# Designs tried in a protein design chat: VH-VL binders against q9umr5. Part 179

Target 1, 268 residues: q9umr5
Amino acid sequence: SYKPVIVVHGLFDSSYSFRHLLEYINETHPGTVVTVLDLFDGRESLRPLWEQVQGFREAVVPIMAKAPQGVHLICYSQGGLVCRALLSVMDDHNVDSFISLSSPQMGQYGDTDYLKWLFPTSMRSNLYRICYSPWGQEFSICNYWHDPHHDDLYLNASSFLALINGERDHPNATVWRKNFLRVGHLVLIGGPDDGVITPWQSSFFGFYDANETVLEMEEQLVYLRDSFGLKTLLARGAIVRCPMAGISHTAWHSNRTLYETCIEPWLS

## First folded at step 8 (VH-VL)

Design w11 (framework fv_dargistotug)
Fold by ESMFold2-Fast, scan of step 8:
Structure w11 (fold): chain C 268 residues (1-268), chain A 123 residues (1-123), chain B 106 residues (1-106)
Amino acid sequence: as target 1 above (268 residues)
Amino acid sequence: QVQLVQSGSELKKPGASVKVSCKASGYTFTDYAMNWVRQAPGQGLEWMGWINTDTGNPTYAQGFTGRFVFSLDTSVSTAYLQISSLKAEDTAVYYCARNHRYGLPWYSAFDIWGQGTLVTVSS
Amino acid sequence: DIQLTQSPSFLSASVGDRVTITCRASQGIRSYLAWYQQKPGKAPKLLIYDASTLQSGVPSRFSGSGSGTEFTLTISSLQPEDFATYYCQQLDSYPTFGGGTKVEIK
């Protein structure tokens, strides 16, 4: 029957957020084994992303091993970056559809209530001072902070995002690219009314240039160099882009129309 | 039979150049980065840098820029280390080594090593 | 660069002895540490990676422990073939090696 689905949550989140998503999957694909990973919940979601990747890897290995036909990943917000790294570091993953649900794939550069809680006096223009320090890189949110006005600092100091995007070279880059390219489909979901992911086009590998003008995926150096396989996946017909307006950040996993349009078709 | 085989020993005068080769076999050459490590006589191991075997992009440790050049010939699965303007302090055994496939996300250990190439620089 | 200090630099032991070698990092490196064995005239051989994971084919008498800044390599019952120089390596950033510990027969 249906391939198992593994769900990875986001920042300050837990498995409880996905109750509606599980309901939708049960309605359209009854019998699907859905595992929502209860790791790095709440405050633990602030742990460095490489630490989270190691923990999630240990959890997904037995699920993938038991599913010879493959599995699907649904990865929400920050969880989409965890899943990007999982697909790169696992030389034996059998992921068919990787469904990235409003995840900052090129990084984040925007003020949110969550950031104000952690850094109440910092505006987005000043957060680079904290995030690009060794201390700041011990927090997940700083692992994908991408200040377009301090790109040299981002490239040098980002311990996670710059590496998985191939923006800074790494000894494992070629193997990470080969592993990532085994994915069957990369399904990108996001929209202009998200309100948290800034720019919202980061969910589609678009991002700000130095003037804060958004450049699309195909204009990114990462894509043009094919650093981790985006150009190859696009040429293969494996990238699906599903933008939807009218959906706020916390509603991506609980909107029926979104599920039917962007998620359901990729669950087999 | 995963192995790295290096070229033979070299005796050079100061100011000369040397090119050491490291031929890989038994695995897909472009799947693993290649590192260079040197060991001066009676001394410990010193990491010099690595080269991306897929792209050819080298990364050098501080102190190994300028005179040291990493290069590849992927058609024969071979990595090269060239040292120009040789100095007496360059006398060492030079090792190539590939990154361990299973490793940590930051950097991985070196699981397969070449046998070493002794480069002696003397007048 | 992260500096690694090995102690002792030299150790004399007998077959059957329990041998412990220490490696200390100048800053926290989590578990991103490997151990190598080098015999005279030969290339290093990987023994342990990720501080405590034994490389395939390495005898079970070798074990590693530690995290952060202090790490140990233990040989539970020294064998004649174990007389060699041992090196630790940090992998948290650009790789650096410890100074080595030479284990000689008593």
Scores: ipSAE 0.481, ipTM 0.771, lowest interface PAE 2.8, mean pLDDT 91
Fold by OpenDDE, second read of step 9:
Structure w11 (fold): chain C 268 residues (1-268), chain A 123 residues (1-123), chain B 106 residues (1-106)
Amino acid sequence: as target 1 above (268 residues)
Amino acid sequence: QVQLVQSGSELKKPGASVKVSCKASGYTFTDYAMNWVRQAPGQGLEWMGWINTDTGNPTYAQGFTGRFVFSLDTSVSTAYLQISSLKAEDTAVYYCARNHRYGLPWYSAFDIWGQGTLVTVSS
Amino acid sequence: DIQLTQSPSFLSASVGDRVTITCRASQGIRSYLAWYQQKPGKAPKLLIYDASTLQSGVPSRFSGSGSGTEFTLTISSLQPEDFATYYCQQLDSYPTFGGGTKVEIK
């Protein structure tokens, strides 16, 4: 039998967005138990990411317990960060494949419709003033805002991304790294035509330097220091990078070609 | 009453081992993390690390790796600190202290402390 | 590790005095700072957490303020039972303590 699949949605999303993905999984892997977690939907997805992590943890624990052979995670957009954090805090997870579907794994630094909705009077260059405040950190979007021009603020004020990345020291860094390394495969999916994840390379742990030059995963300090296990995962062949062009942000979970190429191979 | 009660004072020779216990009562043991703090005579407080009371997973501060081992017996709501290959510089009062376990990457304040255990290492 | 520097290390005061102890962090720690009181032969006692929140059961004469890198503990009117050593602690990173401030009788 196929391992159960757990799906975590993104910002302002719901389980309904994954109806096509469910169909694809059902067609290609009949009998697969797929659970799309309907938590923190819509505006509730703006809640602090740690709150979301806790909620999703409560939901996945029973599923994992009933699946001793392991489970697969498909986590879309913001959900990818939630899942990464989930795998970091769970010392007993049994995730075989963690599929990060167009997630800002290395953070976000770009103007999007989401940002405009939340901060209509703020530009990207000034968002640090809000996002790195205590008030700003109460919003999920700010939890992974990564301003390359204000690295000190990011490192000191980011209550989520800087911590799960191990960029700021915290008492659980070593344990979280150990936990995260329990994953069988990390499948990173994204592409240049996403239009939301900025830079799009963030889905592959690439990001801007101080000059807004995009550096790859292997050039990032988190990789070089192996702060949360990327270097180790890569060394063991556990990281899969699946870039795809021609896919907009809202289509990653609905594109059949993408599914067959980047998702299906890891649903065993 | 919420409290942490530690084992009595210890006198050991260099090279020996000691195991200090910290028994919790008055609250759910696994709801709070347990920390260990060292205080040498006439000196300040030094955080040694913590142990997840739910998973049993220990984390050691820098300088407290190797000879220091945190462990649990959840059946009796007790945390343990074992120090092996004792040295004279290990002479100190050792405290256990709880803090909240929110699943957060940072610590909360230590609201309940044990009374401390004096470990003296002398030839 | 984040370093905490307390000042002064020693403070002589009289009953009724206003006492202020400062704690400086080597980097920003937001409001993740706690204050403890320790009397000789006793375990530390939590006074204040999150920089300014008074722990339950602690007298109101104790107060904390500050954020970022500069923090203060204030005793508005020193009482006989307040003569002790006080420690600040940061909880933004791996916990570290200040060097302590001993408040002695003048």
Scores: ipSAE 0.017, ipTM 0.546, lowest interface PAE 7.1, mean pLDDT 92

Design w12 (framework fv_dargistotug)
Fold by ESMFold2-Fast, scan of step 8:
Structure w12 (fold): chain C 268 residues (1-268), chain A 123 residues (1-123), chain B 106 residues (1-106)
Amino acid sequence: as target 1 above (268 residues)
Amino acid sequence: QVQLVQSGSELKKPGASVKVSCKASGYTFTDYAMNWVRQAPGQGLEWMGWINTDTGNPTYAQGFTGRFVFSLDTSVSTAYLQISSLKAEDTAVYYCARNYRFSGPFYTGFDYWGQGTLVTVSS
Amino acid sequence: DIQLTQSPSFLSASVGDRVTITCRASQGIRSYLAWYQQKPGKAPKLLIYDASTLQSGVPSRFSGSGSGTEFTLTISSLQPEDFATYYCQQLDSYPTFGGGTKVEIK
């Protein structure tokens, strides 16, 4: 009766992280077929995002084919960017609700333990030297590194985020936009206490200007130009914003109140 | 069913202008970008740039700015390449080519090509 | 610009021969390489994309391999219709083509 749910994990993550989410879904929507994709787990999550998109695409095709009434996506952290690209590159997706769970939709500009593991002495102000090199673009985290003090380098060197956000033109942009616009609902979730996604408003398509002042989605050039369909989706009533305070980055998939407020209403 | 049909050969004098057409059929014209590729006599292939068929926004490769203009007429599914102030070095076969759809962070490959238009510039 | 070097520039072969053409990039291009076949007086035809994926309708005797900076196009058993010029193309940045390899009949 319920549409199947496909879950895409984040950086250094695996299906184990979603055990509480699956319990919540089973309680409120018993009988829902939930598939948590075990691809690019752990250190493999560092592979370039375009490689991950291709692998996840191959995994979701048969699931979507078996569900003619549609499917729902729940995509966590880095996984939300994978799902953004999936919805754009698939000419035949049948996604109803795309639930983006604290994903850096406009990019990341902040220190994390994961960045220090890969680049031990690098501060966020210096990471552009590594990330905007050909070598750096072979790491998923550099694919969405968005240094607001070097926006020209980001626009020219980002092989993934600048393209899927339409910030740099691409030959597939028109079809990517058409495909993305087929989504039923874009449910954006995030909050100020995440502690990893910087700025946290990136989960809602807000981001820093050159002075590190956050500009919200409606002030972004990508929205104003409707580069991949945000303005059209908002006008259609298809964008849902669900901010919640008090939730850390690793708790979005295991908080019952968040599930009931932001996720449950969009699982039909 | 997918076809790209180009206009016929042109013989022009230096300083003249030429407009090459590329008419698409068998698909939704605005769903695929159109590329222009040049091949001088006895030489290899040289990418000139592409045009976004939905927005009309052109992107030119280094060396193909100023005198070269990409344009569209979406009502007849046709892309155009205009070259002004023709020089002898512009003598070449000009191809239009459609982007191929596969995953990739940069420009996709070209799955369908026009038959080519020979432009000869001589005095 | 990323430069592509093809070797050999000219190759003489007989029907039934195994033919190998190499394409080397001046920097890493992952798997974003395509191979084209061009016959005299004709437009190029896409054979292989993403380094190793065969285009629909292309005979299985054609295969591609490689990643990063070194790529190979192989024709396992050359047929009369395969005598043509072959070009590699990188798609990691603004597209550039190799110089071509002309496969001639012996």
Scores: ipSAE 0.409, ipTM 0.732, lowest interface PAE 3.7, mean pLDDT 90
Fold by OpenDDE, second read of step 9:
Structure w12 (fold): chain C 268 residues (1-268), chain A 123 residues (1-123), chain B 106 residues (1-106)
Amino acid sequence: as target 1 above (268 residues)
Amino acid sequence: QVQLVQSGSELKKPGASVKVSCKASGYTFTDYAMNWVRQAPGQGLEWMGWINTDTGNPTYAQGFTGRFVFSLDTSVSTAYLQISSLKAEDTAVYYCARNYRFSGPFYTGFDYWGQGTLVTVSS
Amino acid sequence: DIQLTQSPSFLSASVGDRVTITCRASQGIRSYLAWYQQKPGKAPKLLIYDASTLQSGVPSRFSGSGSGTEFTLTISSLQPEDFATYYCQQLDSYPTFGGGTKVEIK
């Protein structure tokens, strides 16, 4: 039998968005138990990501317990960060494949409709004033805002991304790294035509330097220092990169070609 | 319409047991956590704990362990509170109250309440 | 546990008055604060959650504000049906309630 699949949605999203994905999985892997976690839907997805991690943990623990052979995670957009954090804090997870579906794994630094909705008077260049404030960090979007021009503020004020990345020292960094390394495979999916994740390479742990030059994963300090296990995972062949062009952000979970190419192979 | 309907008033002697029911209707039972709240006569509200309506896993507040048991019958969308070895100090109105589970069990208010069940423990 | 202290415990007011009730937390609870109204012999009714979000169906004369450790419930113009006991509740951790504020007729 196929391992259960757990799906985590993105910002302002719901389980309904994954109806096509469910169909694809059912068609190609009949009998697969797929659970789309309808937690923190809609505006509730703006809650601090650590709260979301706690909620999702509660939901996945029973599923994992009933699946001793392991489970697969498909985590979309913001959900990808939630899942990474989830795997970092869980010392007993049994995730075989962690599929990060167009997630801002190294953060976000771009103007989007989501940002305009929350901060209509703020531009990307000034958002650090809000996001790195105490009240700004009460919003999920700010939890992974990564301003390359204000690295000091990011490192000191980011209450989520900087911590799960091990960029800021904290007492759980070693344990979280150990936990995250329990994953069988990390499947990174994204592409240049996403239009939301900025830069799109963030889905592959690439990101801007201080000059807004995009550096790849292997050039990032988190990789070089192996702060949360990326270098280790890559070394043991556990990281899969699946870039795809021509896919907008809202279509990653509904594109059949993308599913067959980047997702299906890992749903064993 | 959303409704939480609780069982009727109970009069018990010390040492006895009581089981209060809370029947939910008008919504998806498993989408909301069920909480229990105690209110002694003339006193304030006291959260007793909650039960996960999906997993059936109960969590008890401090002071409500041992003699208090939360349970479910999901087939009839009903939550239960059982109190054993009743004491005079257990005299109170007991409320069931839901809160949206998908925002986290402790992040949203209790938007619907049962009408309350008076449990009187007297010799 | 997080302790909530409401003030005042009792409040006498007249119809039309502006009423303010305060809830203080023993530690920071962000915005995870709810307000309830309870009338004698009735179950509590949710008025406000997330410190300032008005529950559906609740009159606009009710409002909530605050963050961190200090919160307030305001009734802009007290109506006859508003005489009741009000409770704050924190939801940052395991839920706890304030001691309540009874709003009585002057």
Scores: ipSAE 0.006, ipTM 0.509, lowest interface PAE 10.8, mean pLDDT 93

Design w13 (framework fv_dargistotug)
Fold by ESMFold2-Fast, scan of step 8:
Structure w13 (fold): chain C 268 residues (1-268), chain A 123 residues (1-123), chain B 106 residues (1-106)
Amino acid sequence: as target 1 above (268 residues)
Amino acid sequence: QVQLVQSGSELKKPGASVKVSCKASGYTFTDYAMNWVRQAPGQGLEWMGWINTDTGNPTYAQGFTGRFVFSLDTSVSTAYLQISSLKAEDTAVYYCARHYRFGSPLYNYFDYWGQGTLVTVSS
Amino acid sequence: DIQLTQSPSFLSASVGDRVTITCRASQGIRSYLAWYQQKPGKAPKLLIYDASTLQSGVPSRFSGSGSGTEFTLTISSLQPEDFATYYCQQLDSYPTFGGGTKVEIK
């Protein structure tokens, strides 16, 4: 009787990372069909996010078609952005709970080991020179790079995040908003000890202003203008915020207390 | 079936105003953006901008701000292009074109076009 | 704005000929390029999108290739109904069109 669960991984990740999550679901909701999508694994997670969205869309269509009662999505890190766009581009999705595990929903502005591997001579302050080029936009991580000191470049050059967040207008924005609003629950999870997602409040649609002061979701223009439906979802009671301290970036899918507190209640 | 039907040709004097219509049928009007494209006699295609059909928010290409106004009447599934203070250089065929709705940039194209409206500006 | 340069601007061909039209972008546009056919007095018709994907109902003699900055439209065996002007369009940023290539009968 439980709705199927589809899991979308993050940057340099694979299905094996979710074995503990699958154990937890099996214990609390026995018989749940859980599909962890093994697309864009490892280094292929660096492919442009729109390419990843198309591939994941093709994979989820038959799963959703077999579950007329609906499905749940659990989307980790970068995967949360894939799922955000997926819900917008699909005219017929039947997603009940979209559970976003520490995903940079308003973007990333922080040094990480992944960025140092790809761009070893860069600091977060100068990465905009690479990411906001056509070449840089061919890397997934640059698709959600959001430099608060170069917001004009972000708005003009971001081929993904600025568009799905309605920060730059797009011909498909009306349909994307309509499709996204069909989601039953938007469950946002994140915390101050993540260590990778910067600012960590990006997981809750908060982000830096030009002075690097974090403004929360309700202070963002995208919320105030209801650009893709956040204000409408909040008014409907469909947004759930579940912050938790003490959890590092790679532990969101393997912490039992986190699962019981933030995920389990939204699996039906 | 999807169809975009534009208003008939117009002959105007410099300084006059013109309003071109583009009536959509065969689909949900607010699910697709509407683009405006012009073509001067013997010249190529020039994108003028687009309008979000749900919000009514227009975006204009460089050179098409001020005298050019995009608007909608969603109750009759119609988009409008108004040109004020007409100049001889505005003589062109004006097309409306639907922006395909599939959300990937890979599917970003103009799939249906109106038949065009010739606007001639002469003294 | 991204500029698109088409070559040739004009070509003469006979029925059965293989025709190739080139479109070059002033900067990288990935595969976000479309091709349109326009006959005299008519609106443009979409032929190809995403550089190489054939629009439903378009004959298989039309094909597109390329990525980045260099793209081609090929008509493998020209038919009488193919005499028209062809335009490339980029959609990586705000849309721009190439100058067009007029294909005329010899």
Scores: ipSAE 0.000, ipTM 0.448, lowest interface PAE 14.8, mean pLDDT 89

